# VH-VL binders against p14386: the designs that were tried, part 1

Every score and structure here is a prediction.

Target 1, 262 residues: p14386
Amino acid sequence: ASTQAQKALETFERFLASLDLESYQQKYRPIKTVEQDLPRELNPLPDLYEHYWKALEDNPSFLGFEEFFDHWWEKRLRPLDEFIRKYFWGCSYAFVRLGLEARLYRTAVSIWTQFHFCYRWNASCELPLEAAPELDAQGIDALIHTSGSSTGIQIKKETYRSEAKSENRFLRKQRGTALIEIPYTLQTPEELEEKAKRARVNGETYRLWAKVAHHLDRLENGFVIFRESYVKSIELFLQKNAPTLSGLIRWDRVAQEALTAP
Unless a header shows other numbers, all headers, positions and changes below count from the first letter of the chain; Kabat numbers aren't used for antibody chains.
F, E and O stand for the ipSAE by ESMFold2-Fast, ESMFold2 and OpenDDE, each averaged over both directions (binder to target, target to binder). V2 = 0.75 x the mean of E and O + 0.25 x the DockQ between their complexes.
[cut] stands for letters that were removed.

## First folded at step 12 (VH-VL)

Design t2
Fold by OpenDDE, fold request of step 13:
Structure t2 (fold): chain C 262 residues (1-262), chain A 121 residues (1-121), chain B 110 residues (1-110)
Amino acid sequence: as target 1 above (262 residues)
Amino acid sequence: QVQLVESGGGVVQPGRSLRLSCAASGFTFSYYAMYWVRQAPGKGLEWVAVISYDGSNKYYADSVKGRFTISRDNSKNTLYLQMNSLRTEDTAVYYCARDLYWGSEYYFDYWGQGTLVTVSS
Amino acid sequence: QSALTQPASVSGSPGQSITISCTGTSSDVGGYNYVSWYQQHPGKAPKLMIYEVSDRPSGVSNRFSGSKSGNTASLTISGLQSEDEADYYCSSYTSSSTDVFGGGTKLTVL
């Protein structure tokens, strides 16, 4: 692990810690006005990578969300106008802006979580990691390179399990490759254990998530991040199993085989 | 899109057996608890049974306990309800339903269109 | 187990707010926060509207809200619309590790 990677991680964590998550949640949680897919021109991913994926910089700086959003908005006035006319005819710009702001915030939080994993990985692991907007377009968060193969990773949040997702584009295009689900939870191990005890039919699931939670940490502002033990465990798992991995590797397998309690 | 399609319904005499199936698609079937809920013609909803994501745990309503068996084949993305010793009061549309999300356990998010079971002499 | 108690019918005019009650016991509604509400239009499958007493699934209008006091849960529909005309069922987890539905309430929009 390079000194640069460690500094990048630390700086990024400081950024994450500076976020007023409670205020953002209060502001954006009730807003669900823009739920449709965004056109290519309004995809925030390239901008998010530009401003928040700085793995090669010595002294990275990260924009606040408001500044980021303003920048994103100002650069896309024409496509936004078209979008509004098409989908929100008769609505005020302010109304749609707030909707998009909420949408982008949710996207940003997701991508920041992803980036934290990547920053942590670079700081603590030896296997090369690749992250790019093009990978996200394929439905993966990053690629980890092992001897003779590449493994895709995807952060699997509890909240995303409720949505029917089509087969991953990455797996469709890259037959024979593996995609690993990286489980992520906002719940504490203690909370999950209590739920497991009270569970009617899903107790074992809660216990698996509890194992995952032991490898996560919570910043003072409530942002949940990956511990070094998390990425090291995944690396070890890949070192042992990568040559035999193919298709979708489910989160429960990862939790059971890689993320055992310390 | 999440889809649940029930099948196996029909007309049967009291005391006979019937097996219902529910074909699931559009989601990872093995992640979710699954349910059967029934509705008699012109009546309300009645909870019938639940099965855990891996099939290890099952619970039944008192009205069907000992007669009905819920099961699943995760390799086939299929939920089953074996109904034995059928009674006239078992006449209903039978719905297959999916749990809201992993660990929710108590809520029915997606429903099929149902299959009608008629028990009559 | 006996069904949870709901009023047979409720009515309201467009734009009004109505409330549907669901009364159980300490072994179900009063004992747990695992109360849900379902909307069913004629000839259609039920739709989840509220879970965990007051949480709303994605895609459900914010006009629908839920609460609970003691052994009674309540569904409130604000800004009543014609499309809200349907049957509504409450449900709760029980101490016997089963679920139970209410008897259902027919909502008529006048």
Scores: ipSAE 0.051, ipTM 0.593, lowest interface PAE 2.7, mean pLDDT 91
Fold by OpenDDE, look of step 12:
Structure t2 (fold): chain C 262 residues (1-262), chain A 121 residues (1-121), chain B 110 residues (1-110)
Amino acid sequence: as target 1 above (262 residues)
Amino acid sequence: QVQLVESGGGVVQPGRSLRLSCAASGFTFSYYAMYWVRQAPGKGLEWVAVISYDGSNKYYADSVKGRFTISRDNSKNTLYLQMNSLRTEDTAVYYCARDLYWGSEYYFDYWGQGTLVTVSS
Amino acid sequence: QSALTQPASVSGSPGQSITISCTGTSSDVGGYNYVSWYQQHPGKAPKLMIYEVSDRPSGVSNRFSGSKSGNTASLTISGLQSEDEADYYCSSYTSSSTDVFGGGTKLTVL
């Protein structure tokens, strides 16, 4: 772990801690007005990487979400105009802007969670990690390199999902590679244990999630982040198993074999 | 988009057996607990059975316990309900329903259109 | 298991707000926050409208809201529209490790 990586992690965590999550949830949670697929020109991922993935910088700084959104918006007035005309003709400018703001916030939170994993990894692990917008486009959050192989990772959040999910593009393109699901939950171990007690068929699943939750930490503002023990456990798992891994490694296997191992 | 399509319904005599199927698409089937819920004609909803995402655990309503068997084939994205010793009171539209992702087993976020099972002499 | 108690029917005019109650016991509605509401149009499958007492799935209108007080859960529909005419069912986890449904409420938009 380099001093630079540690500093980056600390700075990023300070940024995450500065977020008023409650206010953002109150503001954006009820807003689901822009659900259409965004055109390539309006994809926020490149901007998110530009502003929030700074693993190689000595003194990284991170924009507040409002500033980020304003910047994103101002850079894309033309494609936005086209988008609005196409999908939201007759709607107020404020209505569409707020809709996009809410959507981008949700995207940002997801990306920030992913980036935290990566920052934590760089600070605590020896195996090299690669993160880039191009990898996200392939359906993975990052690549971890081991001797002779690369393993994709994807954060799997315990969230309500209503969208159709297809086969992962990364696995389609990279035959013989492995994709590891990294389980992530906002629930506390205690909450999950209680759910396990009440479960009819998913008791063991909730208990497994509880174990996962022990490897997570919660900032004062409620943002859930990855503990060092989490990434070290994953690293150990990869060091032992990466050469034999192929295809999708489900979260439950990861949890059982990596996060519950003595 | 998420889609659930039930099949296998029909008219049967009491004491006979019937097997229902539910074809799932538009989501990772093996990640979700799945349910059967039924509705007698002109009546309310009744929970029938649930199966865990991997099929390792099953739970049944008392009204069908010992007679019905829920199962799944994740390789085929299909849910099944084997109904034995059918009774007239089993007459209902049978719905296939999906649980919330890693959910609490209490909510059915997607439903099929149902298949009608009629048990009559 | 005994069904949760719902009014047989409720009615309202377009633009109005209506509330459907779901009354259980301390062993179900009052004991847990595992309450959900389903909308069912004639000849159609039920649709999840509310879960966890007050949360809305994606795609569900914000005109639908849920709450709970004591042993009674409530579904409120604001700005009533003709398309809201349907049967509504509440559901809750029970201490017997089963789910129970309400008897259903027919909503008529006048």
Scores: ipSAE 0.472, ipTM 0.780, lowest interface PAE 1.4, mean pLDDT 92
Fold by OpenDDE, fold request of step 13:
Structure t2 (fold): chain C 262 residues (1-262), chain A 121 residues (1-121), chain B 110 residues (1-110)
Amino acid sequence: as target 1 above (262 residues)
Amino acid sequence: QVQLVESGGGVVQPGRSLRLSCAASGFTFSYYAMYWVRQAPGKGLEWVAVISYDGSNKYYADSVKGRFTISRDNSKNTLYLQMNSLRTEDTAVYYCARDLYWGSEYYFDYWGQGTLVTVSS
Amino acid sequence: QSALTQPASVSGSPGQSITISCTGTSSDVGGYNYVSWYQQHPGKAPKLMIYEVSDRPSGVSNRFSGSKSGNTASLTISGLQSEDEADYYCSSYTSSSTDVFGGGTKLTVL
């Protein structure tokens, strides 16, 4: 692990720890004004990468969310005006802005989680990792390179509704490649174990998630991050299995074979 | 968008067998418990069966136990209900339903439009 | 298993508040907090309105609320609207690891 990668991870974790998640949740949780797909010009991913993916910088700094959003907004006044006129005719700019702010916050949190995995990986693993907005557009979070092949990764969150993304564009375009799901949960091992006890038919699923949760950590502000043991386990799994992996590797397989292996 | 589409319904004689299918799309099928619920014409809802995400665990209503089998093929995103030894009282619209979220196990969030099974002599 | 007990019908005028009861036993409604409510319009599939006794899924109006006391769960609809006219079913987990529905209640908006 390079000194630079370790420093990047530490700085990023400090940033994550500085976020007032409770305030953000209170502010944005009830706001579901802007749910439609955003046009390409309003895609926040490139800006998120610009401001928060700084793996090659010696002294990375990260913007607060408010500053990030202001920057995003100010750069896109024309396309925003068109967007508002098209979808929100008669609404106040303030109303729409708040809606977009809430949406971008949810997106940012997801991306920050992804980036933490990548920062942790760079700091702790030997296999090279690639992250770029173009990969996200293909439905993957990052690429991990193994002896002549690349494996896609996608963070699989235990969310209320996991929308089946249609056949992953990545898998469609690259025949013979593998995509592994990286399980991620906000629940503690203890909470999951309690749910397992109350479960009717899916008790083992909760127990499996509990094992996953042991490889996660929670910052003081409540942000859940990946432990070193997590990425090292995944790396070992890839080193052993990458040549035989193809297609979608589900989270439960990853959890069972990578995160529970002695 | 979450979609559930039932098929396989029809008219059958008592004692015969019928297999219903439910095609799922718009969500990760293999993460969710699935249910069958039926409704006789002009009557209320009746819970029929539940199956775990991986098909390893199943429960049935007493009224269908020993006659019906719930199963699933996660590779095909399909839920099944094998109905044997059908009776006139099994006449109903059969709905497939998805669990609210993975592991919730007690609620029916999304429903199909149902398929009609008529058991008559 | 016998269906949970619901009134056959309830009625109310627009703007009023109505309550539908669902009575079970200590082996279902009284034993667990796994009570849900479903709305069904004629010729349509049921829709989940309340889960976990009192929680609302996304998209469900805040006019719908749920509660439980002892062996009886209740669905309250405030500010009654014409669109609320439908059949309503309660459901509960049981000690037999099965689910059971109520007999259903027809709500008429006068």
Scores: ipSAE 0.110, ipTM 0.655, lowest interface PAE 2.7, mean pLDDT 91

Design t2
Fold by ESMFold2, fold request of step 13:
Structure t2 (fold): chain C 262 residues (1-262), chain A 121 residues (1-121), chain B 110 residues (1-110)
Amino acid sequence: as target 1 above (262 residues)
Amino acid sequence: QVQLVESGGGVVQPGRSLRLSCAASGFTFSYYAMYWVRQAPGKGLEWVAVISYDGSNKYYADSVKGRFTISRDNSKNTLYLQMNSLRTEDTAVYYCARDLYWGSEYYFDYWGQGTLVTVSS
Amino acid sequence: QSALTQPASVSGSPGQSITISCTGTSSDVGGYNYVSWYQQHPGKAPKLMIYEVSDRPSGVSNRFSGSKSGNTASLTISGLQSEDEADYYCSSYTSSSTDVFGGGTKLTVL
C-alpha cells in the first residue's frame, strides 16, 4: 500500500524482466557437473538476500546474475579452494567455475521467485511480512504476522507426487506454529487445462494447478510472477484461518481454499 | 588425544623478529585449516591468521598484515608464525587452533596452551 | 575488523537462566551463519561451546543454546552452575574473508 513498497516491486520486476532467460537456459541447462549438496560455507543465501531483498531501501538497484556470482565467488575464496580440491581434483578451474555458475543460477531463480511474492505482498497486503536468511535456514521463505500468531510460508513448485511424511525444522523448533505451502507453476492455465482433459490419473490435480496458474502472470521475457490477486487471496485465507492453523498446510488445500474461491 | 603445543615465545625488543611453532599430534594434520589467535594480558581474543589445509591460502588480520607470515609443514605436523617488525602492541599469549572439521575454515575447535610473547624495551 | 559488541559482564544465581548478546553487522553476524561461542576459564585456553549459530559439539551440555536474529547472536545458559563462571566470546566470519571476535563477557555466578 505504500508508495515505497510499490516502487520497490516495480524496480524488482524491471530487474526480472531484464534477465535473458533463454540465453541462461541454453548456457546452463546441459551443465550439471556440481550436483552434491553445497557445504554450508558455500551457501549463497546471505548474498542473495543482500543483493536482491532490499525492501527497506529508498532507491534499490539489483545486480545482474554475473556480477552477483563474481561477488559470491570472491567472498569465499578459502572454502571454494577446499571444495574444489576435495571434489574436483584434476579438473580445470574454468570447468568447476562454470558448474557452480549453473548451480547458483538455478538457486537464484528460485530465490528471485520467492522475493517477488514478498515484494508483491508488501505492495498489496496489510499483514506484515518478514523475510531473512535466518528464516530460510529454518526451511521457510517468509513469516507473515497476524493477530496473536505468525505463519510461515514456503514456495511449493509444481508436483504430482503425494507428499512424503516429513517435518520442517521451523515446525519442530516452534511448536504450535503453521507453515503454508504457496503453489507455483511455470505452466499456463491453457496448458494445464489441456493436460487435465487428456489425463487418465491426475486430471483433478492438473485442474487445481490451472486454478493456481490463473493467479500468476508472465513478464515479457517469460519470468512467471505473482499477481496482486494471488497475495490478496492468501492474505484473506490467513485472516480467516490463522487462529486455527497449525502444522503443515499443504499446497492443494491452499489452492482449493484460497485460490479457487468465488 | 588431539594435542597442539606452541613454542618459541619469549621477550624481544621492538623491531625484532620471532618465530612461533605449533606441534600437532593425535589427528591427520594435513586435513585441517589452522589458526593463530592471540590474547593480550587481561584482554580479549583477537584472530591473527588462518592457513588452509595444504598451505595454499593464507589470510591475516589487518593489525598484522605485511609483518606476520603463517606457514605449515605437513611432513612435520607443524604450524608456524613468523613475526617481523614486532611492536609493543603484539605482546600477547599466542594460541594455535584447529578447525572443527576438515575442509572448513570457520571454527576454533581445539586450542593449544598458548605461548607468551612480550615485546618490550 | 571491529570487534563484535558484547556486554562487559553479566551475573546470575545458581539455577537461573542468562543470555549473552553479540551484535555485529550485515557483513558478519547478519550475513552469515558462521557464528560460534567460546568459554574461557581463568588461565585456560578457550573451549568451543556453540557453532553454526545453534549447534553443540559433542560433550557440551544442552544447558547451552544459541540463536540469532538480524545482526545479533545470543548465547543462553540455563540452570546456571558455579562452574559456568568464565569469560564468553562470540566469533563470526566476515565478508572480507577474516574472522572477528566479540570483546568478551565475564559471567559471574552469585
Scores: ipSAE 0.000, ipTM 0.359, lowest interface PAE 23.6, mean pLDDT 85
Fold by ESMFold2, fold request of step 13:
Structure t2 (fold): chain C 262 residues (1-262), chain A 121 residues (1-121), chain B 110 residues (1-110)
Amino acid sequence: as target 1 above (262 residues)
Amino acid sequence: QVQLVESGGGVVQPGRSLRLSCAASGFTFSYYAMYWVRQAPGKGLEWVAVISYDGSNKYYADSVKGRFTISRDNSKNTLYLQMNSLRTEDTAVYYCARDLYWGSEYYFDYWGQGTLVTVSS
Amino acid sequence: QSALTQPASVSGSPGQSITISCTGTSSDVGGYNYVSWYQQHPGKAPKLMIYEVSDRPSGVSNRFSGSKSGNTASLTISGLQSEDEADYYCSSYTSSSTDVFGGGTKLTVL
């Protein structure tokens, strides 16, 4: 169990490390041409779970992004034609395809980060974790089960820009489950401490982000991942507090109570 | 849809007080630092004040320090600016603005449409 | 604390590129990468176009780009369109923990 989960984590980390992030950034960074809400039929999330969340397989393999995108595209030729006609009338087919490719790459990076937390959790923690596209549709990135209750998590980047859609999904879920925010940042602890020194009003906030960053790591290609200390600290926090948790538990409480101890 | 709506502007005489409000919607208000920025008629932008996401820290431009107080009520999603001892040079459109990211305070991301304060005899 | 220096106006024809400069000191533009640019159409609120010298928020056209050299930041608009006609302000955080704005540049699309 533990050995299988550790192997799955190592295989997923090898996949993440294999990504040529610099090349993908150069190719997709200037391409922000598809910004409309995607209709349900074009949602890539079920496909991302199918191809990248393989926690129960003995030796999983993971598609490269290009193959993943081709699979997603080929399953949806009719809905894609309708979407292109509605929003991109007069544009070349190739132009719109590249725009969707760039958008799905950015979504995939976010979801791969979320899945790393989940793979690390399975490898290091005892409390069961459940992740599924149905939970994600409810605004729950994963559900962690304690002995008499369950707690939802949402993995949130420091640069997260809360929008009405995210808030609405979040609000719908807080009544049925306690929901904790799991923060992460792409900045180093040293960068964050320097910002804290210069801040007028957010100095303590930057110092708290620096504590979060101490529980994160970088693969050789720069992909930010969760250390074992991160998930073990969250597990201890849940074991201590889950019976009394309700509603939204904000990232700053989580960081202060779970991630500030060495 | 992120929305910021200022209110409370008007015409007042020098030495009087006004209280501005900024109603926020379409985002989680309590995660963001908030700003007041003003623009005198026909002139450029001037930063006025900033308040942390929980209201515990506040910072002011020298031109208003001691006369203006920024505050917020996160339960009402509302930002305030109490302006005392108003002077003619305080005449401006006052904008509220939201911070760009959780925990940054260097950039003015979303802006309201502004409310005009005119200080004259 | 001094204002940042911008040209009062610039102009260009549709399809051309133009650059707006923003000159400060080593205590602001030169000392930090906390430079941003704002577009303001007449009677409207400002809009964030560039932050952290060169980054664009989601929804801002890639025709807008930013850079910095020494104490001078620059905003470049390529492929000028009539909707780009507006006032543009740079801003920087300072060593005195204040924000300073440039005086503004009126862009006219001929």
Scores: ipSAE 0.296, ipTM 0.702, lowest interface PAE 4.4, mean pLDDT 87
Fold by ESMFold2, look of step 12:
Structure t2 (fold): chain C 262 residues (1-262), chain A 121 residues (1-121), chain B 110 residues (1-110)
Amino acid sequence: as target 1 above (262 residues)
Amino acid sequence: QVQLVESGGGVVQPGRSLRLSCAASGFTFSYYAMYWVRQAPGKGLEWVAVISYDGSNKYYADSVKGRFTISRDNSKNTLYLQMNSLRTEDTAVYYCARDLYWGSEYYFDYWGQGTLVTVSS
Amino acid sequence: QSALTQPASVSGSPGQSITISCTGTSSDVGGYNYVSWYQQHPGKAPKLMIYEVSDRPSGVSNRFSGSKSGNTASLTISGLQSEDEADYYCSSYTSSSTDVFGGGTKLTVL
């Protein structure tokens, strides 16, 4: 890891800590009015990488969400008009704008969480990590390079709902490649242990989530981040297993083998 | 699209057995706990059983405990309910349902269309 | 595993708001936030409308909202439409590690 990587991590964490999460949550959580698949021209991911993935910059700064959304919107007036005419004919511009704002906020939080893993990885680990919006189109959040191979990762929240009808695009391209699920939860270890005590069938699963949660941390504003122990545990797991990994490596195997055992 | 399709319902005499199946598609079946919920004709909903994502743990409503067995085959994306010693009060439409989250036990997210079991002499 | 108490029926006019109550105890609705609501049209499967007291899954109209006060959860449907005519069930996880449902409420749109 380098001084540049450590500085980037510290600056990004300072950005995350500056967010008024409670206000954003109250403003956007009830707003789910734009749920259509966004066309390629409206994809916010290139902009999110441009403004928030600055691992190679000497002194990065990070845009606030409102300014980010204004820039995204202003660059896309024509395709926004086409999208609104197609799906929201008869709706006010303000109604659709707020719906897209709420949707992009939820996307941004997910992406910021992914980027924290990647910034922490760069600061603490030796194996190279690659993150780019083109990789996300393949269904992976980053690519970690091991000796002689590369392993995809997906950072997945406990509340992720699987609705995929087919295998991941990254895995479909080449048989024999691996994709690991990197789990995280917004629940505390104490909350998860309490759920485990009351569970009918999932007590062990809740205890496994509690172990995952012990490798996570909370900034003062409540934003959940990855501890150094998290990324180092994943690096050791990959150094041990990557030559033999293939296909989708489930979150529970990752948690069990990387986050709960030496 | 998440889909759950129940089968195996029919008319059977009291004291006999019946096995229900629920075929799952459109999601990774082995990530989710699964449920059976039933609804007697003209009545409300009653939870019957739940099984963990890997099948290692099972839990039953008191009304069916000892008579019904929930199981799953993750290689076939199929949930089962073996119903033994059937009684007339077991007459219902039986739904399979998926858990909302990885490892949650509190909510019935997606439901199948149901299969009717009639227990009559 | 006691049933939760719901009114047997409610009715409302198109465009109005209606509220369906679901009363339990401190061992279920009052003690936990594991309350959910299901809509069931005749002859069809239930559909999850609200979970965790007030959250909507994707694809559920924001005309549906949920809340809780003490031992009573409430489902509110605003801007009532003819398609909302259905049976509505509440459900809660209990301190006995069971799921209990309310008896159901038939909503009639006049």
Scores: ipSAE 0.363, ipTM 0.722, lowest interface PAE 4.1, mean pLDDT 87

